# Miniprotein binders against USG-1 protein homolog (usg), part 38

Target 1, 336 residues: USG-1 protein homolog (usg), of Azotobacter vinelandii (p96199)
Amino acid sequence: MSPAIDIAIVGATGTVGAAIVEILEERDFPVGQLHLLASPASAGKSVSFKGRNLRVKSIEAFDFAQVRLVFFAAGQAVTRQYASQARAAGCMLVDLSGALPLQQAPRVVAEVNPQVLEKLEAPCQVTSPASQVVALALALAPLRPLVRWRHLGVTACLPVSSLGREGVAELARQTTELLNGRPPKPRFFDRQIAFNLLGRVGDSDTAGHTGLERRLVEESRQVLDAPELKISVTCLMAPVFFGDSLSLAVQASQAIDPSAVRAALERAPGLELIEPDDCPTVIGDAVGQDVAYVGRVRTGVDDACELDLWIASDNVRKGSALNAVQLAELLIKQGR
Key: E = the ipSAE of ESMFold2; O = the ipSAE of OpenDDE; V2 = 0.75 times the mean of E and O plus 0.25 times the DockQ between their complexes.

## First folded at step 26 (miniprotein)

Design z4 (from x3 with R24M Y85W L87F; at its last look DockQ between E and O 0.89; V2 from the best seeds 0.00; counts 0 for: pae E 1.54 > 1.5)
Fold by OpenDDE base, look of step 26:
Structure z4 (fold): chain B 336 residues (1-336), chain A 97 residues (1-97)
Amino acid sequence: as target 1 above (336 residues)
Amino acid sequence: SEDQLMELFYRFLRIWFIAFRLMMQGDKEGAIKKLEEAKKIFEEFKRLDPSNPEIKELVKKIDELIEEVKRGDPNALEKVEELLWEFFEIFYELMES
């Protein structure tokens, strides 16, 4: 048995933090002491782990010298505030926020670029990328031998759970109001989200791109080891509670063989190919699963150099918490 | 507290959609396991507001639903959807009170 390690989870009361606790238990991760950390406002709650109720503590009073591994599953501001302190205490860091610089904490998907972990200096810092990057990388990485990419187009339909519990509550509330014949009163969103697509997630910069869209581009290039890949991305908010839905359009330098693509996807780790006669959905297929689902594998209508794909993936599990736990498992296995 | 309600609501929805998927896939055993987890959350809601008759009724309805899934009731999937909407109404009332 691998020696048990002491672990802290920052943001343990959040969506992703709670999922990390669940997955650590499900996978029988070699946990010694588990420290659940949150903001002072969220401290005092209890979370069940292996039949025990663990009290959530304030991060402000926590000595990081007590743990070997820290998951940062809170907002970027919390990661920026405490990551240096955790590192100075000798902790390995798995960041899910994306707040750490690309060069200091490389983005890793366990099934795509695990070799990056071997090159990390102690104490190791790694980022689990945005859930959309996890999903698209799982689908595209197996195709690297088959296709020389010139351009990647991504339309990402985000669930409201990507914005946390408040997003989930807002969609539920607005839906309830509408079903009762009342106008939805936006509180968390600036407008109606129920039965509506929001063409932007977050604020746009002067060039019209959101911070998330820029993050998807940068993290995708790193995970895929494709620094020169041209990427177009649109992130939209869908009236969906859980799961990322992605439409991918890949422009290749040569004609694509769909049969070879399907064969590669069928062998791909962390991915399931749905048959051509069906199409994966977040509710029907992906929610609560350990794999991403890919379907609608086709070439362009009039362009044999275009590859189009559809992906459904659980943003909370495979897209975030599971990938982070897999990264930690790999680090421990390496004797770090 | 509002935060506690939102947490329980989130956990419920997460489990419920997984249960729904499992039911659609024909995984009866998996679905029952998730519905039992959802029942525990309803019991936690009941502890937050022990006097609320609607929450008590939700606990009863989920027990009935579990038994229907065990029997292979063809209407069990529809009842899962109905129970979700009933829970949304209760959650709305709790959050607006």
Scores: ipSAE 0.583, ipTM 0.842, lowest interface PAE 1.0, mean pLDDT 92
Fold by ESMFold2, look of step 26:
Formats: structure tokens, C-alpha cells, sequence
Structure z4 (fold): chain B 336 residues (1-336), chain A 97 residues (1-97)
């Protein structure tokens, strides 16, 4: 029995913020007062929590001294604007945007590196990493005793829900337009996403990498405690509504035993290993679930030192909101 | 508003796909609970177009689907797919109106 904790959720009207509210209720998190915060445009909306309707407030008017814990589930700009204010008021912070530096707010996946939380100075700042990092870390961390990682190749197929409700609406609209024989009129994307793949998510910097790709590299190294690991990342937008799909190619220093790998994955927390003659999918397996799904575990075609696998994971739930709530649960358990 | 439509569509679609998965897995009771949640969300669309006969008809079809799932009708999965398309059409019409 933990004492009740007053909580603010920044970005409460967004897809991840709403999922945090749902999960706090589902897991019976010891919520005292719950303050739902959003932009002024979203203020006044109603959100159900434990049979009560809570009004969403503007973040601009909010006094963070009222709460002990803040989830930042909005964009990076919002975290940058309000995080120091919340910390100065004594709040623990769980940021989902990735705006805070790695050293200031370390990236933590509950099943992978929870011991990092024990070392944080109060008031604690922690980041729930990008949903793709949550997924890959769940699959790779159990292999740490078996595989000395040299290189990691990642192709991340992102769903349009990674861009929020507007992305979901756009894919649906374009699909309906095309199936009714109409030319699609992109409104949110700058081109057709229905029945297509977009090989870049977000804008590239001068070296050709997107912010998300750089985030995946940095966060994966920290979460896996592998600062020397070389990582190649491509993030693409797939015409999929929900769920991250990842192709991983791991290069090790020595030959990999696939039987030992499968045994480790079978026991791994937060992860389900699919049968060898099957492949996990986001719709058939992952969406709505509290675990990531891994399959297609095999060594390289010509390289016994390579391991290839596929991951399907819910980008909103396990990859974002659930991991964030799990981090808060761990902090509360430590008496923070 | 468009924001309200997009929120309702997001919530409905996510729950509908979860219900579909549960039906494919044979989790009858879980599927029924998600279909009832989806129906509640879809009835919120009534506030945005209260006299729309397609919305009223779809609510009835969701109730029929729930009953089919309860009795283990093998055609229930096909009906889930048909209703999903009807929902896409309704959403498209509401967004364009």
C-alpha cells in the first residue's frame, strides 16, 4: 500500500497522455489528486478517471507545487519550457518526449535497466525512451550475457499513430479516397501515405539523419549500457495505424547459438517469443498488450555472428504510456 | 469540430482492432467488452450528427455483432470487417461535411 501521490499529466488530451490516464486506473496506481494539463486550445475537455469526469486545465495557469509527480507526454518544446519549473517545485518528472539530456534524465525501460532509478538524486528526472527503443531493448537486453554486440542495424516501421490523431485520420482519409476512385488529397502528410511507404520520418539534419534516428542511437546505447555499440537506423512511415514493427540485425564478436537466444527470449520479462514457424504482427499480437512480441529469430545467411529478428510492439501502450507508468511505480516503491 | 471527430475516430479504431484480434484468438468475453466500448464511442458520434441514419443503423449492427459473438457464430469475424468499412465511410463523410 503506497500513499496517494498528486499527479500532473502534461499533454493529457494527446494519444499517449490519454493512455497514461487509462493505465493509472487499470493498475490502481496510488493517485491522489490528478491534474490533466494541455494547451489552452484543449482546456475544458473532460476525461474519465475512476468514474469521475476530470476537466483538462491549461498548463499556462498551473502551479506545479500542487503535485509530486509530472508526466510530460507532449512535445519536446513543452518539456523544455516547463520541466525546470516543475523540478524547482520539487516534482519528480517522467518525460516521454526525449527533450531532457541523457545525463540529466536517463532513459529507462522498466524491465531492462531499472537499477538506474536507484541512483537518481531527488527530485528525480527520468525519460521513458522512444517507443522503438523500448521495444528493441526488451529483445536485446536478455541477450547481453550471450552476445557481445558490435553493431546493430535497425529498420523501424512506424505507424501513423506515432504522429498522433492527425496521422491516423490522414491514413484513413486517403484510404477511403483511393478506394472510392478519388485522387488522394494529402493534408497532414506532404504526399500519399495510403498504400505507400515513406522512407523518412521527420526532417533530416545536414548529415542526413533525422532527429528520431539520432534519438534511437543515443537512447539505445544508454538503455543497453553499450556506449561503444555502433548503430545504423532507418525510420520509415508505414501505412499502418497502430504498432511499431522493427527489423533488427545484430553483429556479434563470436558465433551466436540460436537455441540459447530463443531460451533467453522465452524467459525475458516484458517480451513474448512467437513460435518459430510464425511471425508477430502489430494487429494480430501487439496492439493493446503489455508486452512486445519477437519472432523470426535466426542467424545470418552467411554469418553465424549475425542475429536477425523481428519485433512487433504497441507504440502507444508498452512503448510509451505503460513504460512511463512502470517507471513511476518503481520510483514510488523506492519511497521517492 | 475536426479535433473531436479525430479523437473519436482514433479511440474507436484502436478498440475495434483490439476487438478483432480478440475474436481471432477466440476470446469471446474480451471481444464483447471491447465491442461494447466501441459502441459507446460510436454513439458519441451522434452528438456530431444526431439524425444521421447511418450512425443509428451501425449501432444496431454492432449490437447484432455482439450477440453473434456471444453465441459463437462463425460469421461474426466477417461482420467485423464489414462494419469497419462502414465506419471508415461514416468518418470520411463527417470529416468532409
Amino acid sequence: as target 1 above (336 residues)
Amino acid sequence: SEDQLMELFYRFLRIWFIAFRLMMQGDKEGAIKKLEEAKKIFEEFKRLDPSNPEIKELVKKIDELIEEVKRGDPNALEKVEELLWEFFEIFYELMES
Scores: ipSAE 0.646, ipTM 0.878, lowest interface PAE 1.5, mean pLDDT 91
ESMFold2 (binder alone), look of step 26: mean pLDDT 81; pTM 0.789

Design z5 (from x3 with M6L R24M Y85W; at its last look DockQ between E and O 0.90; V2 from the best seeds 0.00; counts 0 for: pae E 1.52 > 1.5, SAP 72.852 > 70)
Fold by ESMFold2, look of step 26:
Structure z5 (fold): chain B 336 residues (1-336), chain A 97 residues (1-97)
Amino acid sequence: as target 1 above (336 residues)
Amino acid sequence: SEDQLLELFYRFLRIWFIAFRLMMQGDKEGAIKKLEEAKKIFEEFKRLDPSNPEIKELVKKIDELIEEVKRGDPNALEKVEELLWELFEIFYELMES
């Protein structure tokens, strides 16, 4: 058994933070003391861990010298505010927000580029990338020897849970209003999401891209070790409670052999290939699972150099909390 | 309390969808475990409105669903759908009160 380590989870009351607590227990991670941190407004809540009730503490008074490992599972502002304190205290950091620069806290998907962790200087800082990047990297990394890609097109259909509990509540509320013959009353979204699609997630910058879209571009290049790869991304909000669904279009310089692609996907770690006569769904396959699901693998209608595929993945579990815990497991195995 | 309600609803709904998948995959033991977890969460809803008869009735219906899953009743999937709708109605009323 590995030596126990003391851990802090920043954002422990949020959806991803709670999932980290759950996964640490499920995987019997060698947890010593576990400190659950949140805003002062959330302090005092109780969270169960291995039969104990742990009280959530305010992050403002927390001394990071008490822990060896910190998960940052809150928003980017919180990571920016507290990461330097944790680093100064000597903590390993696993950030899920993406707030830390790529060169300082590289993006790592446990099954894709774990060797990056071996190169980090102590105290190690690593980022679990956006859940959509985790999903696409699991599918695309095994194809590196087969596909010399030049362009990657991504349409990411995000669930409302990507915006937390309020997003989930809003979809449920609007659905109930519409099915009872009433106009929906948006509170969290600025318009109807029930039975609709919103072609933008977050605010656009002056060039028309959202922060999430830029994050997906930058993180995908790093995780896939493809700094020259051109990537086009649209993130949309779908009226779906849980699970990311992604359409990927890969343009390569040479004709693609679909049988070789399917063979590579069948053996790929962290990934389940669905049979050619089917397609994966978030409800039927991905939610609650430790793998991403890929299907609809085919070449372009008139272009043997194009590869198209579909991914379903749990945005909270595999795409976020599970990958983060896997990164921590790898760091511990290195004796960090 | 509103924050508490949102947290309970999120947890219940997520577990419910996982239970649904497990039932579709024929994993009876896994589905029962998730349905029992969902019931525990719904008993926490009682703390928010202890006299609410819809909450009490839903707990009973979850118990009935668990028994239907144990015996392999083909109607169990239909019951899951019915209870999901009832959850939405209960949640909506609690949010608007």
Scores: ipSAE 0.660, ipTM 0.881, lowest interface PAE 1.5, mean pLDDT 91
Fold by OpenDDE base, look of step 26:
Structure z5 (fold): chain B 336 residues (1-336), chain A 97 residues (1-97)
Amino acid sequence: as target 1 above (336 residues)
Amino acid sequence: SEDQLLELFYRFLRIWFIAFRLMMQGDKEGAIKKLEEAKKIFEEFKRLDPSNPEIKELVKKIDELIEEVKRGDPNALEKVEELLWELFEIFYELMES
C-alpha cells in the first residue's frame, strides 16, 4: 500500500470539494489526515469521511506545512490568495479553479495527457481543467491518429451547478414559482433561467467573449497538445441541474471514416460510446458516472471532412473531482 | 442556516438525479442504495427543523418509495418525480421564511 499522505481540501463545503471527499473515500485513497478548509463564514461545518465527522476549518488559520497535497476546489480568488503559501510549505497542488498560469500548473486529464505529470518539478502543481475541457478532450484525444484537425467548434450547454449551490437553488426556486403560477423573480441570475437558455455565461470582454470561453480555448489547446488548433466556442447556461452537454464540430484536413472514429471511441479510456439508436443525456447517462458519454457520431451533411459529436458528462464528478483525484493518484504512484 | 439548507438541498438533488438515472437504467440495487443516502439527507433536514411536518412526511414518503422500488412497482419512477417536486416546494418555503 502506498504510504498515507496528509491532504487538505480547500472549498470542502462547495460542490466540487464535497465530491472530492466522496471520491477519496470511494477509491480508498491513501489519506492520512484529511483537513477540510473553507472561508471563515463556512467554517465549523462537519463532513463525513470514512465514518468520521471532520470539522471544516478556516483557511486563514491553516498551516499548510501539515499536509503534502492540497486540492484547490474553491473560487479562483481563493486559489490566488493561498496557492503561493501552500507551495512555499512544500505542498503538491491540484487546482480545479484554473487560477494558476498555464505554464506553472499544466492542465491535465488523466486519460489524455498523463505524461505531463512526469515532467513536473517537485513539489508538483497541476490543474484539472474546466469540466467541458475534460469532456471534449476525452472524446477528441483518441481521434488524434485518425483526424488532422483544422478547426474545432464547441457549443457547451452548462448546468447551473457549474455556478455552485446558488445556481442550483436559483433554478429550483424559479421552477417552483413558475409551477405555482408565479412569475420567477431572478436573484442569482439577472433573468429567468427556468425553462430558458442563456446564450452567455459570465461577462463578455470587448471582443464579445466570456472568460470561460477563453479558458476553454486555452485549456483545450494545452490538454490536446494542439497549440495551433482554431477553436470557436459558445458557452450557454441551460436549465439543467447537473451535467455538461457538448456539441462538437471538428473540421479535418481530409475525409473522415466514421467507422474508424467509432472504433477508436469504443476503446477510449474514460469514455463510453452510445450507439446510433440512442443519444446520451446528462440525466439518463452521465450524472454520477466515472466516464463521459459520446454519441451522435456522424460526418457533416455535405462535408465528409466534418466530424460531429455529442457529449454528455458529469461536470462535478468526471469533469472535476474524479479527474483531480486521478491526478493525485498518478502523482503519488510516481513517488512525488 | 440558509447555507446549511442550501448544502443539504444540493446534496439531495445530486443523489436524487443519480437514483433517477439508476432507476431508468434498471439498476434496482443501485437505486435503492442512492435512495437510502437521500433518506439520510432528509433526516438531516428533519434535524434542522424538527417541527416541520412536511419534512417528516418526506422521510415517510422516501421509505415508502424504497419499498416500492424493492417490489418493482411500475409507478416508482413517477413517485420519484413527485417527491422531487414536493422537495422543491418545501425548499422554497424554507428559503422564503
Scores: ipSAE 0.608, ipTM 0.852, lowest interface PAE 0.9, mean pLDDT 92
ESMFold2 (binder alone), look of step 26: mean pLDDT 78; pTM 0.741

Design z6 (from x3 with Y10S R14S F17S R21S R24M Y85W F88S; at its last look DockQ between E and O 0.46; V2 from the best seeds 0.00; counts 0 for: pae E 5.8 > 1.5, pTM E .743 < .8)
Fold by ESMFold2, look of step 26:
Structure z6 (fold): chain B 336 residues (1-336), chain A 97 residues (1-97)
Amino acid sequence: as target 1 above (336 residues)
Amino acid sequence: SEDQLMELFSRFLSIWSIAFSLMMQGDKEGAIKKLEEAKKIFEEFKRLDPSNPEIKELVKKIDELIEEVKRGDPNALEKVEELLWELSEIFYELMES
C-alpha cells in the first residue's frame, strides 16, 4: 500500500511515452495525479488510464510544482529545455533521452546497478539508458564473475521504431510501394530502407562515430561498472518495425566455460535464455515482453577466450518504458 | 489534414505491429488487448475520411478478427496480415492524393 505520487509524462503521445502510461497501469504503480504532456499540436488528445480519460496538455507553461516525478520521453532537445525547471520545482527526473550528463543523471538498469539510486541526493536525476544498453547489460552483468573482459564488440540492428513513429510509417510505406509494383519514395530516410540495411544510424562525427555509438560505449561502461572496458560499436538500421537485435562478441583474458555462462544466464533477472537448438527473434519472442532474450551462446571459432551471443529485446517496452518505470518503483521504495 | 493522417497512421501501425508479434508468439490475451486499442484508433481514421467505404469495412473486419482470436481460429493470423495490407494500401492512396 504505497502512498500515491503525482506524475508528469513528457512525450506522452509518443511510442515510449504511451508505453510508460500502459506500464504504470499494468503494474499498478501508486499514481496520484497523472499529467500527460506533449507539444501544443498534440494537446487535447485523450488517453485512457485506469478507466479514466486523461487529456494531453501542452508542456509550454506547465507548472512542474504540481508533480513529484517526471518522465522525460520526448527526446534530447525537450529534456534540455525543461529538465532544469522540473528539478528546480523539486521533481525527481527519469530521463530516457540521454541528454543529461552521466555524472549528474547516472544510467541505471533496474536489474543490474540499482544501488546507484541509493547514492543520489534529492531531487534525484536518473537516466534510463539506450535500449541497446539495457539489453546488453542484462546479458553481460551476470557474467562478470565468470569473465575478465578485455574487449566488447557490439553490432546493434535497430528497428525503425527507434527513430519514432515516422520511422515505422516510412518502412510500411516503402514496403507497400514495392509490393504494389511502385518505386519507393523515401520521405523520412534518405534512401530505401524496405528490403535493405543501412550501416549507420544518425550522423557521424569527424572520427566516424555516430552519437548513438558513442552513447552506447559511455553508458555500457557506466552500467557495467567497467570504465576500463574497450568497446567497439556499429549501429545499423534494419528493415524491422520493433525490437533490438544485438550480436555481442566478448574477448576475455582466459578461456570461457560456455556451460557456466549458460547456467548464469538461466538465473539472470530480466533475461530469458532460449533453448540451445534455437535463436531468439524479436517477432517470435521479445516484442511485448518484459524480459530480454539471449541465445547462440558459444565460444569463438578460433578463440576459446571469445564469447559470442545474440540478444533480442523489445526496444520500446523492456529497453525503455519498463526500465524507466522500474527505476521509479525503486525510488519510491526508498522513500524518495 | 495530411499531418493528422500521418500521425494516425503511425499510431495504428505501432499497435498493429505489436498485435501481430503477440499473435506470432501465441499470446492471444495480449493480442486481443492491442487489437482493441487499434479499433479505437481505427474509429479516428473514419473521421478523417468518413465516406470511404474501404475504411468502413475495415472497422467491421477488426471486430470479426477479435472474435476469431478469442475463439482460437487458426486463420486469425492470416487475417491480421490481410487487414494490414488493406489498410496500408488505403493510407498509400490517401497520402498520394
Scores: ipSAE 0.075, ipTM 0.560, lowest interface PAE 5.8, mean pLDDT 87
Fold by OpenDDE base, look of step 26:
Structure z6 (fold): chain B 336 residues (1-336), chain A 97 residues (1-97)
Amino acid sequence: as target 1 above (336 residues)
Amino acid sequence: SEDQLMELFSRFLSIWSIAFSLMMQGDKEGAIKKLEEAKKIFEEFKRLDPSNPEIKELVKKIDELIEEVKRGDPNALEKVEELLWELSEIFYELMES
């Protein structure tokens, strides 16, 4: 048995942080002391772990020398504030926020590019990429031997949980208001999200791209080891609580054999193929599961070099918490 | 406060959605875990209005649902819908009070 290690989870009160606690327990991770950390405002809550209630502590007073591994499952600002301190204390870092530079904390999906971990210098820093990147990488990585990609188009339908608890609360509130015959007054979003698709998540830059869209491009290139891959991406907010829904359009250099694609997807780790008569959805298929679901495998209507896919994935579990725990498992197994 | 109620209800809807999904997928263990989390929310609602008999009944019904899911009762899904409706009604009543 690997020796138990002391762990901190930053953002333990958040959806992803709570899921990390759950997955550490489910996977019997060799946890010594588990320190749950949050903002001062969120401190004082309790989280169950292995039949014990652990108190969430303020991160401001936490000595990172007490732990060997830190999960950063809070916002980017929190990671930027405390990652240097945790590193100086000798901690391994698994960042889920994406705040750490690509070169300092490579983006890794456990089933796609685990070999990157072997090249990390101690104390190791790794990023679990955006949940959408995890999902698309799980589907696309098995296809790399089959075709050379020229372009990847992504439409990502994000759940409101991608924006944390406030997003969840906003959708629920607006839905409740509407069901009560009241106009949904936006508080978190600038407009109605209930029964509506928001064509943008976050602010756009001068080129019209959001920070998330840029992140998806950069992280996808790194995870897939495809620096020259042309990627177009649109992130939209869906009136969905949990689960990422992705439409992918891949343009290849040659005609694609859908049967070969299906065969590769059927064997792919961390992925389940749903074929032929059904289509995976976040509710009913992906949410609560440890795998991403892929379906609607087809070539383009007028382009045999186009591959179109649909992906449903749990943004909180496989897309975030599970991948992060898997990265930690791999690091420990390597004697880090 | 209204904001506290909305937070609780939002958390409930989130957890309930997951529980339902897990039930549909045949993951009984996962579903039960989420239903137990939902029960905690019901208990929080109960703390807001300890005298409310409807909330007390909801706590009982969720315990029954958990047991039904454990047994693989085919009626468990119907009860999921019932509890969602009942809690929504209670939530609306609490918001109007």
Scores: ipSAE 0.025, ipTM 0.415, lowest interface PAE 4.0, mean pLDDT 90
ESMFold2 (binder alone), look of step 26: mean pLDDT 78; pTM 0.732

